VH-VL binders against b7kms5. Designs and how they scored, part 190

Target 1, 80 residues: b7kms5
Amino acid sequence: DTFETVRNTIRIESEVDESLRQLCHEERITKETWLEAAYLYLCEKPEELAQVIQLAQERLSQRKAIADYKRAKTMQERFL
Key: E = the ipSAE of ESMFold2; O = the ipSAE of OpenDDE; V2 = 0.75 times the mean of E and O plus 0.25 times the DockQ between their complexes.

## First folded at step 10 (VH-VL)

Design kz4 (framework fv_pozelimab)
Fold by ESMFold2-Fast, scan of step 10:
Structure kz4 (fold): chain C 80 residues (1-80), chain A 121 residues (1-121), chain B 107 residues (1-107)
Amino acid sequence: as target 1 above (80 residues)
Amino acid sequence: QVQLQESGPGLVKPSETLSLTCTVSGDSVDSSYWTWIRQPPGKGLEWIGYIYYSGSSYYNPSLKSRATISVDTSKNQFSLKLSSVTAADTAVYYCARTDFYDEGLVPFDYWGQGTLVTVSS
Amino acid sequence: AIQMTQSPSSLSASVGDRVTITCRASQGIRNDLGWYQQKPGKAPKLLIYAASSLQSGVPSRFAGRGSGTDFTLTISSLQPEDFATYYCLQYFNYPWTFGQGTKVEIK
């Protein structure tokens, strides 16, 4: 019954990270255990899981749009 | 692993159009800015221009009247056409990627192997 | 167009030597400078971007310094595989322009 773990590096939005850190501090849990628990819970809730996936897809699309805008602006700045 | 490979005729007659294609693998052509660079034999490097899949482009003023770069997203390729060529256009032509690492601009991080184009009758 | 002047145009050095190549821009380019290595018959390879950022996979003996107009590439302990021509590139302002190249020959 011993957990075998892996180490990952994850970048999330700073405002979300601050909120999550506050929650973990108040509830006396870690970000790692929160992530595991959230995923395991949602796997037993197909309709809720689908909503989370949709939100994730929307957030990914927004990040790509913002990145594209910033990159285009960087290329545009080379004209001056 | 990103790989770029140039293809096209190695001989072009004066006054004709030089046409080259770069095939991209290991990356999607819609994810980066794509460029052509040339190097005449025994000389240095000259940047030709860039293209982004949306149509955004820039051409070196020395070549702007003759150069066109285009993207074919369905084939994951981009191409260079250089019209009205002369012996001065004889060079090794490279395709290369310009990308962003954590939003920092990184020019020409991957290059094709290059293809020699000789302009002669 | 911004002109990039490299010096020296060529140099000869022994394995283990510290080699320094200089690149000067005709106007301020911030840190928008890259260094490229080209071996005979091969495509150039990115070594350094943003004046001092080492590209992944490039040996730590390569180091870039500088900002504004004056830039250097240093190879702290020259190896046989470092025989090549080195080019700087400014990407501050269009058109992007390369220096004329510095050829490094191993004695």
Scores: ipSAE 0.561, ipTM 0.861, lowest interface PAE 1.2, mean pLDDT 93
Fold by OpenDDE, second read of step 14:
Structure kz4 (fold): chain C 80 residues (1-80), chain A 121 residues (1-121), chain B 107 residues (1-107)
Amino acid sequence: as target 1 above (80 residues)
Amino acid sequence: QVQLQESGPGLVKPSETLSLTCTVSGDSVDSSYWTWIRQPPGKGLEWIGYIYYSGSSYYNPSLKSRATISVDTSKNQFSLKLSSVTAADTAVYYCARTDFYDEGLVPFDYWGQGTLVTVSS
Amino acid sequence: AIQMTQSPSSLSASVGDRVTITCRASQGIRNDLGWYQQKPGKAPKLLIYAASSLQSGVPSRFAGRGSGTDFTLTISSLQPEDFATYYCLQYFNYPWTFGQGTKVEIK
């Protein structure tokens, strides 16, 4: 392998992570190489890439909403 | 470093419920699979089951009807309940971590010291 | 359930000896095989995972090999601290199952 790699911390939703782990295990690949391959594939598919970006934006909005709710709940508990 | 510690009664009466808790330090229970394993005195190891922090769990079919594993992320703990115990359930009970990374699973890379639970009237 | 059969059940060896323990699965488990060492009164310790990956901190004299149904744990030069019981584990399918163990005793 002649590729240089960069270590990153990636947090994935638990159900998606488990599903992806199972897929990678069955196909004898890694989540890292899956991510690389998926990105490269999508780079050649502008319409599909746009759809994935839209989905990613929606998921980010959901994460933010959940985080806000948790913060609000924690705050309420502090004053009770 | 990651540390696990079992706690709970060391003596349980027949037909009652065995209850153990594993306290995790040095790592958050918000990752990995958290596992229970037992070993009868002088015998081999038996996988009981595990739980992911999301609540997903798997059990050994030999114990599935009686075993319940739960996780408490607020306390960084996970627990085992085994109902309707008999003398056959006398064993050292271990909690352990099953970690995972992009390459695959790493089963039981960290263990508690184990706690003996004796089933006796 | 997948059955794991270890051989031998016990063996006697001397310090410096090459020791080999085998584990056979009743069906193919790819490389989802772990090896553990247990000393009396202590919890098992992970030695090898993924059939051949050495756990961090484990001496290089320990080596795991195999894929499919036949696996081996080799201790290239047995040390005094290596006298213990060893277990293999398959985690390919549920339920995860251990071998019956191999006790390595001093000759």
Scores: ipSAE 0.020, ipTM 0.724, lowest interface PAE 6.3, mean pLDDT 91

Design kz5 (framework fv_pozelimab)
Fold by ESMFold2-Fast, scan of step 10:
Structure kz5 (fold): chain C 80 residues (1-80), chain A 121 residues (1-121), chain B 107 residues (1-107)
Amino acid sequence: as target 1 above (80 residues)
Amino acid sequence: QVQLQESGPGLVKPSETLSLTCTVSGDSVSSSYWTWIRQPPGKGLEWIGYIYYSGSSYYNPSLKSRATISVDTSKNQFSLKLSSVTAADTAVYYCARTDFYDEDLVPFDYWGQGTLVTVSS
Amino acid sequence: AIQMTQSPSSLSASVGDRVTITCRASQGIRNDLGWYQQKPGKAPKLLIYAASSLQSGVPSRFAGRGSGTDFTLTISSLQPEDFATYYCLQYFNYPWTFGQGTKVEIK
């Protein structure tokens, strides 16, 4: 009853995924349970939650800049 | 959601310049590549070219000498000018978006409804 | 410019039929191929990109396959709303070019 779940597909930075994978292996937990626990914990800590949101916004901006560069390169490569 | 809407005169005289504008909503004109495609009545589709807000562009060689596409970021619009028109330029003109999904290039994922431009004296 | 040739130019089919449309490129284009559906008086709609990737909101009865020069679009069980003209597009090299279209009409 408390374990009705949804499947999510997400893409994260390779180095972050590797670090999280190592943590989960060492602590004998799963990525799914770590994500649930992290979010629930932060919901009880408004100041820490705000800091995480700020970091997320910064990372989103960086990803957009990198994506824009890659997109331009892909369009330019069609001038073969 | 993304919506595109063409506007401009439906009748242009031979030798004059065809001018069309596409208004974009639901997306920033600076976030994607924007294109014009035309279709003469009863015929197939012809790609005119693309524009990116920074000025990067490509024009189909068949139209390059006459076509100019430009972006107005303040109005979230982009426009086509096609000079020295003839009856052969009579077509439905579509604006469309080219974007990227999960690193895949995705051409023309959203289209305007199209606007018929007739070249006639 | 890369030439895209569709076959057949037209076909007649009945609701429930399996319909296959072919598109051939004059040179290799990898998987840089899209399929578009156009109904009379309306703008084309993207069905498939990257030769086989189904666009969100498009019914699963549409499937694309192929790579290089030979591509197919299959409609596994034709519905009344599927009677339309279908176009392929290569986007491997500029200028991007469409096939001439395949009209799917009622038998």
Scores: ipSAE 0.501, ipTM 0.840, lowest interface PAE 1.3, mean pLDDT 93

Design kz6 (framework fv_pozelimab)
Fold by OpenDDE, second read of step 14:
Structure kz6 (fold): chain C 80 residues (1-80), chain A 121 residues (1-121), chain B 107 residues (1-107)
Amino acid sequence: as target 1 above (80 residues)
Amino acid sequence: QVQLQESGPGLVKPSETLSLTCTVSGDSVSSSYWTWIRQPPGKGLEWIGYIYYSGSSYYNPSLKSRATISVDTSKNQFSLKLSSVTAADTAVYYCARTDFYDEGLVPFDYWGQGTLVTVSS
Amino acid sequence: AIQMTQSPSSLSASVGDRVTITCRASQGIRNDLGWYQQKPGKAPKLLIYAASKLQSGVPSRFAGRGSGTDFTLTISSLQPEDFATYYCLQYFNYPWTFGQGTKVEIK
């Protein structure tokens, strides 16, 4: 294989990570190649790509909300 | 380096609940699968079950009705409870780590030293 | 549950001998097979995972081969510290299951 790879740090929600790990194990692929393949597939499917982007935006909003809640809770604990 | 250490009572009465804790050092329990395995004296090895730090768990069907594994990320520990014990549950109990990466699983790459639990009245 | 059958149950060998242990699965497990070494009073130690991948720190005299249902652990030249009980493990399907073990004794 002549492909050059780039190392990235990716944090995945635990339940999704577990499910993805199991799938990759069963299908004898890696999370990395799954991500590559999924992206390439979606690049050829503009409607599906738009749906995935929408879902990703929603998940990001949820992460931000959780982070805000944790910060607020920490601040409350500091003043109690 | 990663180290695991079992702790708990070495003697349990029949019908009571066996309770063990595994303390992990050198690695966070927020990764990997954390597993319990047991070995009756002079016998082979039996997989009990595992827990992921998220709380996802799986048990050997032979013990599923009686076994409960839990994780405490704040203490970097995970535990095993086995209810309604009998003499058949007398064994050395091991905690172990199952690591994983993008390419696959590495089952039980680290073990505790094991702790003998005897079921006796 | 998938049954793992090791053969032989025990064997006697001398230092320097080539030792081969076999593990057979009741159904195909691809390469989801591990090998462990256990000495008396000690916890098992991982030797091989994914049927043929050598765990870090394990001597190269240990080798795992096979896929599907038939697997082998080979010790190319038995050393004094290798006398122990060896177990195979399938982790293809739950529940994960061990072979019954193979005791390697000194001749």
Scores: ipSAE 0.020, ipTM 0.728, lowest interface PAE 5.7, mean pLDDT 91
Fold by ESMFold2-Fast, scan of step 10:
Structure kz6 (fold): chain C 80 residues (1-80), chain A 121 residues (1-121), chain B 107 residues (1-107)
Amino acid sequence: as target 1 above (80 residues)
Amino acid sequence: QVQLQESGPGLVKPSETLSLTCTVSGDSVSSSYWTWIRQPPGKGLEWIGYIYYSGSSYYNPSLKSRATISVDTSKNQFSLKLSSVTAADTAVYYCARTDFYDEGLVPFDYWGQGTLVTVSS
Amino acid sequence: AIQMTQSPSSLSASVGDRVTITCRASQGIRNDLGWYQQKPGKAPKLLIYAASKLQSGVPSRFAGRGSGTDFTLTISSLQPEDFATYYCLQYFNYPWTFGQGTKVEIK
C-alpha cells in the first residue's frame, strides 16, 4: 500500500527528543510513525485528546515566557 | 506582513509638546520592542528610545528629560510625547520595531513611512 | 556615547562597480552593528544585522564584515536601485548611535 507523504521540520526540546528516541529504539519504530499513530489514536479519544491539548498549551506558554525572559535580559545587558 | 504608520500634528509651536502615535498591524505590540527615531531635514538619524509593553523603556540621554514613550495594547499602538520643543526638534519622525530572530537581537527591522514635524511659530 | 564614523561621507560610482564603505566605532562593540539603506524621501531599510547577517529579501550583492571597531559594507556589483544613503548603527551599548551616513551617487 502506498502512502503520500509530506516533509516537515520540527524543533522539540532536547530532553523530550532524547526520551522519544529511546522509546522508538526500544520498540523498533520511527518518530514519524509514532507521531502518526499517536495523533490517530487520540482522534478516537476526545477526553484524552483534550488533556494532550492542555499540556501542549502549557508547554507553549512556558516556551514563550522563557523567550521573553531571554530577550529582556539581552536588552538589559545594553545598559551596563 | 508587519506595517507601521505614524500619525499626529505636522506643526507644533515652540515650547509646546510634540505628540505622535504609531499604529502597528500584522504584529502585536506585546511581542516586540518599539522605538522612535528622528531625522532633521537633510541630516542623519537619531535614536530616541524604546518601549516594551510591560513598561520597560530607555531614552537617549539627549532627550530623556523631555521624551516619554507609551504603549496602548488595546489599540495596538505606541506613542511619543516630546515636551518643550524648539526649532531643533524639526525632523521626520519614524517609528520602528526591534525584534529577535532565533533569539538574536535585530534592531529596526520594520519602519513606518515617517512623518514630518515642523516646530515653528 | 559610542561615536560611529563612516568613510567616505559620499562617493560617486557607476552601475557594475564594487563599492565599499567603512564604519568605525569609538570603542569595541563586538558584532552589534547594523547597516541601513535610505532612498530619498523614504524610510531607512535594514540590510544587515549582527555585522554580517543579511536580512531576508536583501540581494546577495550586499555583504557586511568586521567586528570590534572596524566594519565594512560591500556592494559587489552596484545596481541602479542601490544609489542611496547608507547608515551604520551600533547597538552594543545605550544610547544606540548611527554613523553620519555615506551617500552613494551616480557618476
Scores: ipSAE 0.542, ipTM 0.850, lowest interface PAE 1.3, mean pLDDT 93

Design kz7 (framework fv_pozelimab; at its last look DockQ between E and O 0.28; V2 from the best seeds 0.00; counts 0 for: pae O 5.3 > 2)
Fold by ESMFold2-Fast, scan of step 10:
Structure kz7 (fold): chain C 80 residues (1-80), chain A 121 residues (1-121), chain B 107 residues (1-107)
Amino acid sequence: as target 1 above (80 residues)
Amino acid sequence: QVQLQESGPGLVKPSETLSLTCTVSGDSVSSSYWTWIRQPPGKGLEWIGYIYYSGSSYYNPSLKSRATISVDTSKNQFSLKLSSVTAADTAVYYCARTDFYDEGLVPFDYWGQGTLVTVSS
Amino acid sequence: AIQMTQSPSSLSASVGDRVTITCRASQGIRNDLGWYQQKPGKAPKLLIYAASSLQKGVPSRFAGRGSGTDFTLTISSLQPEDFATYYCLQYFNYPWTFGQGTKVEIK
């Protein structure tokens, strides 16, 4: 049967995007299919999935902290 | 979907404290900077100040001695208290959000509907 | 505090006209300028931030230009719903300050 798809807009770190883009170019696949394959593979590997979730949680916490810092700095720069 | 709603008494006596609350829905009060802006009838807009949930704040020097803005994260609200009011404080008071789009500062991207506060005896 | 002066203070125009409103800062504010539309009896609405960035959901007939001290808001083809007062805001230095407003009346 044909796949039904949804369109998502996501933002990822530039270095990660560049590395993934090069991988996809070399292997002749797309970012969309890589993401699907990675997720499906990890769903069958509970131990590895748990490690990926932990890394994702750490990255999310770091992004929030950096964003909070940058925003606070922007507001601070408006003094005087 | 962000919505802001002001609430508080519409009439305040001279010399008393004006107290307003803004209820935020569709966003966490801990995620953005929150502000009060006022507009006397038929006049322009005046920025009162901002608050961040950590306690970081700024007050317009014109109101700094009388204005206090506070945040209540448990109720997802922030509030304005303005002491020693006079007829010059009669205005529509708006609450609004200041946020960041792709790390760029965006002031007042969402506003409450405003609440008229009349100062009279 | 940085003073923001708008010109004209009021204007009358016909539907379909090109309308330009100017905002001048008393000192350089980079591109830290926003434009807000206020219809009678309503809260202001953000139109443009960072001098030229159109807010999502705002019609493309609105355009902002400028940097430093001189800024303009242009409405390329005025519509009946554009009857409003327009305010600029500088957010470069505290306190953030609004212009006095420009009232657009439809003839």
Scores: ipSAE 0.571, ipTM 0.872, lowest interface PAE 1.1, mean pLDDT 93
Fold by ESMFold2, look of step 11:
Structure kz7 (fold): chain C 80 residues (1-80), chain A 121 residues (1-121), chain B 107 residues (1-107)
Amino acid sequence: as target 1 above (80 residues)
Amino acid sequence: QVQLQESGPGLVKPSETLSLTCTVSGDSVSSSYWTWIRQPPGKGLEWIGYIYYSGSSYYNPSLKSRATISVDTSKNQFSLKLSSVTAADTAVYYCARTDFYDEGLVPFDYWGQGTLVTVSS
Amino acid sequence: AIQMTQSPSSLSASVGDRVTITCRASQGIRNDLGWYQQKPGKAPKLLIYAASSLQKGVPSRFAGRGSGTDFTLTISSLQPEDFATYYCLQYFNYPWTFGQGTKVEIK
């Protein structure tokens, strides 16, 4: 039995990424293994998983609102 | 991988309304600006207008307010209606995406294959 | 509306040639200029945006230059797949407008 991995890219807010990189460095793990461990741990903790999902939804909404504003500004300046 | 596909009738009678739909896959219609562009056979390209999922839109004045673009986020589609068509509206119609970076944009980075609409009685 | 004039309207070239296409805007458009390639029966494909930024997946033999009113697209070593019609686009002001096209044909 071997573990197969999927290659992908993700975007993380810079301050969160910096903190996570520091944690992973000090604990001698990678972001990938941290992500896998966090998800597997939460799978058996439904109340804690729900709290994480709520926070993720709030961050997603905030990122979308910022993107909408920046895109609208970029497109609106072409009327001048 | 982002893919766009135009659909709609290939033949429209003069004075009627041309109606086309663009189906988006590999991206959310709420994530970008969406555009219709047309090309008469053997001719150049003409920008028709754009829409953002929230309803913000703008149209080429050359179309005399005959064009309406709309979005259906539940079906991941956007559409074009062009009223009072004439033979001059015969063209290949393309849908396209405009993407963004920091303070700039990437115009029409993905296109549909195009659909020919002929205006004939 | 801003008019975009391409030159030449057509040209003949051989594989390996260096070709240059010019696009001129009727007023300043900063660097809001895109270049597109269109093969017969196909949709246009974005090559260059922001006058000089190469789109992902486009070969490095394509290069864009210019700002203001005068822009060029250069193909440093023409390949068989490069025979096509090329269009510039200004996206500085609405309505966005394309040049009339430049057809690159095999000699």
Scores: ipSAE 0.292, ipTM 0.778, lowest interface PAE 2.9, mean pLDDT 91
Fold by OpenDDE, look of step 11:
Structure kz7 (fold): chain C 80 residues (1-80), chain A 121 residues (1-121), chain B 107 residues (1-107)
Amino acid sequence: as target 1 above (80 residues)
Amino acid sequence: QVQLQESGPGLVKPSETLSLTCTVSGDSVSSSYWTWIRQPPGKGLEWIGYIYYSGSSYYNPSLKSRATISVDTSKNQFSLKLSSVTAADTAVYYCARTDFYDEGLVPFDYWGQGTLVTVSS
Amino acid sequence: AIQMTQSPSSLSASVGDRVTITCRASQGIRNDLGWYQQKPGKAPKLLIYAASSLQKGVPSRFAGRGSGTDFTLTISSLQPEDFATYYCLQYFNYPWTFGQGTKVEIK
């Protein structure tokens, strides 16, 4: 009884990744199965799903802002 | 999984405008930088330019006067227009994703299969 | 524009060989360098980014090293599927530019 998996590249912020790693280790699960389980759980919880999506959007916005800042700063330094 | 697919005419007449569209699936166009790259037959790779999720575009100076990249978030697509084409613009055109995060860039981690555009007089 | 010069332009090697490709930038680019593999009729494939970071799914026999102006891609033990053309890319400054490529052929 096997199931097909899809390989994905997931980049997680280091502190979150470490915390998640520790949790998975303690609970004897994997980050992959945690993600699957969390998604499936949230699919049945529309309000909670909306909250998670909002948080995810905020985190993405933060990543982009930092990336843009670094790019701009780097460009400034390079052309001075 | 992220997938990119180029579409557009494979034949363009000289002086006309080359127009291609890249359709993105498995990811929102608001999450990355979206790039066009071309490769003349039997030659190397040339960066054309890219568009940020915000709409800001950057172009290779060699093509800046003729190239326009745009994004359509409603269709999850981004496009390339190259005006006043000549035989020198004959190439396989690729669309690609550049991922970015607070740590840096990951250029071209996903590519379309490429589409040949021939400029024939 | 920053020029990227790869060496050699082509090389012949056998399965199991250690292969090293060099990329030199006309000016310092820190670690903003990527390595790509391209097979005939296919799109390039990302191997290495940030000079030395291995892309997910890429075999560990591929390794990138270097910073500043001199960079290397090493294949520790060449496999049959590794015969291809390899390109370096600098994304330190605009325009982003590729090396001219290195074709790795079977001896």
Scores: ipSAE 0.020, ipTM 0.720, lowest interface PAE 5.3, mean pLDDT 91
ESMFold2 (binder alone), look of step 11: mean pLDDT 92; pTM 0.944
ESMFold2-Fast, scan of step 13: ipSAE 0.529; ipTM 0.849
OpenDDE, second read of step 14: ipSAE 0.015; ipTM 0.716

Design kz8 (framework fv_pozelimab)
Fold by ESMFold2-Fast, scan of step 10:
Structure kz8 (fold): chain C 80 residues (1-80), chain A 121 residues (1-121), chain B 107 residues (1-107)
Amino acid sequence: as target 1 above (80 residues)
Amino acid sequence: QVQLQESGPGLVKPSETLSLTCTVSGDSVSSSYWTWIRQPPGKGLEWIGYIYYSGSSYYNPSLKSRATISVDTSKNQFSLKLSSVTAADTAVYYCARTDFYDEGLVYFDYWGQGTLVTVSS
Amino acid sequence: AIQMTQSPSSLSASVGDRVTITCRASQGIRNDLGWYQQKPGKAPKLLIYAASSLQSGVPSRFAGRGSGTDFTLTISSLQPEDFATYYCLQYFNYPWTFGQGTKVEIK
C-alpha cells in the first residue's frame, strides 16, 4: 500500500540550512528524504542515536536561552 | 572583567571522586556556557564537557560515564565531579567560558588559572 | 572522534623568523577551528577563531588560514613573547578535540 505524508514547517539555523541545501543539490536528493533517511539510519544505531539526541538537546537549550534573553529585553525596553 | 577561579582538593585517592568548583565574577553564570578542560603534566589539552545554567550539558564520550558538571546560580559557580579516578586523571584542570550563541563560532575566551589535581595513594 | 594532528611537534626559531605550524583534521571541519597559545605555567589564550579571525588584542603578526582539513598558523616575525606551545581545536563535531601541540622554542 501507498504511505501518506505529513506536511511540516521547520526552522533551522542558516549555516546548517546552507550546508544541507548544498549536500542535497550535489547528491540530487531532497531535504525531506534526507531527514527520513537520517532518522531511519540512526534508529538502527543506538550509540550514534544517543549522540544525535544529545546534540539536539544542546541546540534546543541554546535556542531557548536566546529566546528568553530577547523576551526579557523586550519587557525591559517597553516597561522600564 | 570576567574572571574564573578554580578551587578544590589538590590530592585525591585512586577510586575516589575528584571534585572541583569554578567561581565566576564579572559575568552571570546564567549568561554563557561553561567548560572544563584538563592537561596532564607535560601533555596536551583535553576537553571534558560543558554546561548551560538550565542543566543542558555535553561531555567528552571518553569521560561521560564518570563526569558530571553542575551549576549553582545562587553562588555564581559551576562544578566538576569525576568519579573512580586513577593516576591517568592527574592533570591541571581549567575552567573556561564558552561562547557559541551564533552557532559555528565557538571559542574559550576566558580561562581560570588552572588547579593541579594529583591522584595518588 | 575527529583527530587533529599538528606538525611539527616542536621547532626552534630565532626572533624575526617566519614560523608556520600546520594542523590537519581527520575529516572536513569547514572553518570550525581555533588556535590557542600556552606559555609555561599559564592557561591557554585564544589567538584565532573561525580558522582565520584574529581575536581582539592579538598582534597582527599572527594569521590563520585554511578550511576543510588543512590549516596553518603563521607568525610573520617571531617576537620573544611568542615562544610558547600552540594548539589547534576543532569545534565542528563533538567531542571538541585539540591537536597535540607544537612547541616553539628559542634557537
Scores: ipSAE 0.000, ipTM 0.592, lowest interface PAE 17.7, mean pLDDT 85

Design ua1 (framework fv_maftivimab)
Fold by ESMFold2-Fast, scan of step 10:
Formats: structure tokens, C-alpha cells, sequence
Structure ua1 (fold): chain C 80 residues (1-80), chain A 121 residues (1-121), chain B 106 residues (1-106)
């Protein structure tokens, strides 16, 4: 009857976090319960889950490109 | 569980060369950036070098640029640091460290035990 | 390079004390700051990332705050295992560590 929880450290894009925070505030829920609900919902919808996984893969590739860009940019600023 | 195990340290003369290795286990090695950080006896932490998950980007502290080369072998889950033209000021414990998150992170969540490099005549 | 200056360089405290350690950046680094703990003879351990996010497995008595140039690490009720050296680190432009703060038994 007691939920056992784990604390995860997750880095998400600030714009996404701001949007999600606003949604959670308006709907009176928390980010962690939204994440749980979203995952559980998608697990019952195989076609939608596949689309989400594809989006996640695309975002992961973009994050890699952005991380490389940010590192290059900060290195450039260092040598100015 | 994440484990990082360094090896290859030892005593070397000024001008000499040494190659450090870091064997990684317990995570998908090729998804994370890897780092070398050193600590001279009784001193603080100093970042040495970083390599991206795909070896596409490498970065070096000014003090080691042109002398040290960071590399990785994703098929062997191993990180390397080739150190050439060693100087007395390179004497330190060298730590291997993992980025906390895939691709975005410059935050070091797991560290190896360290390997001692002593440069003396 | 961005310089990171910690204050104090050393601090003596007793079990149960509230301890604060500060870190100042030579230029604005937003929230791109981490805190590490290093016990004698051991590798550093990540405590706080992105200025205020507690790493999993780290006791809740540790907290971080700040943005821009001024940052603080707080231990709300010091325990025997907390005597260590603490380092801040910026990752806005390459990596730069503070000089460390040695927390010692009073």
C-alpha cells in the first residue's frame, strides 16, 4: 500500500521544463506523476509508443549536436 | 553498478611518456563523454581532458595541450590518455570520470580510484 | 579562464552544526555549477549539479543554491561522515574547479 520511490537525476531542455511546469501547475499535478502517467499510458498504445520512441531518438541526436555546439562555442569564448 | 578502473601510472623521468587506461563497466560506455582530472599531492582538482561519446570532439587544458592525447575504444569500453614530454608539474593522481547524462553533461557522476603518475629525475 | 574562488579555505565545525560554504565565479555562469565531496585518500563524489539539484543517493541535509556568480553549499546538520574537502566546479566554459574548502572537526 506504500509506494516505494527512487530519486532520479534527469536533465531536460529548459523550454520543455518551463512548459511542463506550467501544465503541472495549472492541472494541480507534479512532474513525477505526469511522467509516470505518460509512460503507463503509452505502454498500452504500441503505435503511439513507437512514435514517441522515434521522437526521442531524434531529440537525442539533436542534443548531441547541441552539446557539441555549446562546447565549441564556450571554447571559442575562452580564447577571445 | 558503474565501475571505472585506472591503470598505467608509475614513475617516469622528465621528457618521458606514459599511457593511462581506464576500464569502464556497468553502463553503456559509448553513450557518455569521458574525462581525465588530476590532483597533485596536497593540491586541488584540475581538469585535464574530455572526449565525446563518439570521439568526434576532444578538449584539453592549456597546460597539457600538444603533449597529451585523449582517446577511447568503445568496442573495449576503455578510455586512454597518452602523455608525452612529461614534466615535474604533471606529477599527480589521475582520475577517470564519467559524464552524468548522455551528450549534454559536463558533470562528473562517477570517478575511478585514480592512478599515481610521478615525474622525477 | 573562469576563476572559481571558495570561501572559507578551511572551516572547523561540530557535529550537528549548520555549515555553509560559498563559491564565487569571476564571471556569470548561470547555473552551470557542481559541488563535489572528497574524503582523504578517496576519489571525489558528486553532491549537487546545476547549482541546486541533489544527486541521487546524497543525503537531504546537503543543498545548493545560487545563480550567476555567487553560489552556496549548505549542510543543515553536520554528521561525522561529512568531514571532507568540498569543491565547486563550473562547466559554462570548459571546466574550472575551486581551490577547495577543508571541513575539519572542531
Amino acid sequence: as target 1 above (80 residues)
Amino acid sequence: EVQLVESGGGLVQPGGSLRLSCAASGFTFDDYGMNWVRQAPGKGLEWVSTISWDSGSTYYADSVKGRFTISRDNSKNTLYLQMNSLRAEDTAVYYCAKDIFRYDSWTLDYWGQGTMVTVSS
Amino acid sequence: DIQMTQSPSSLSASVGDRVTITCRASQSISDYLNWYQQKPGKAPKLLIYAASSLQSGVPSRFSGSGSGTDFTLTISSLQPEDFATYYCQQYYSTYTFGQGTRLEIK
Scores: ipSAE 0.000, ipTM 0.614, lowest interface PAE 14.4, mean pLDDT 85

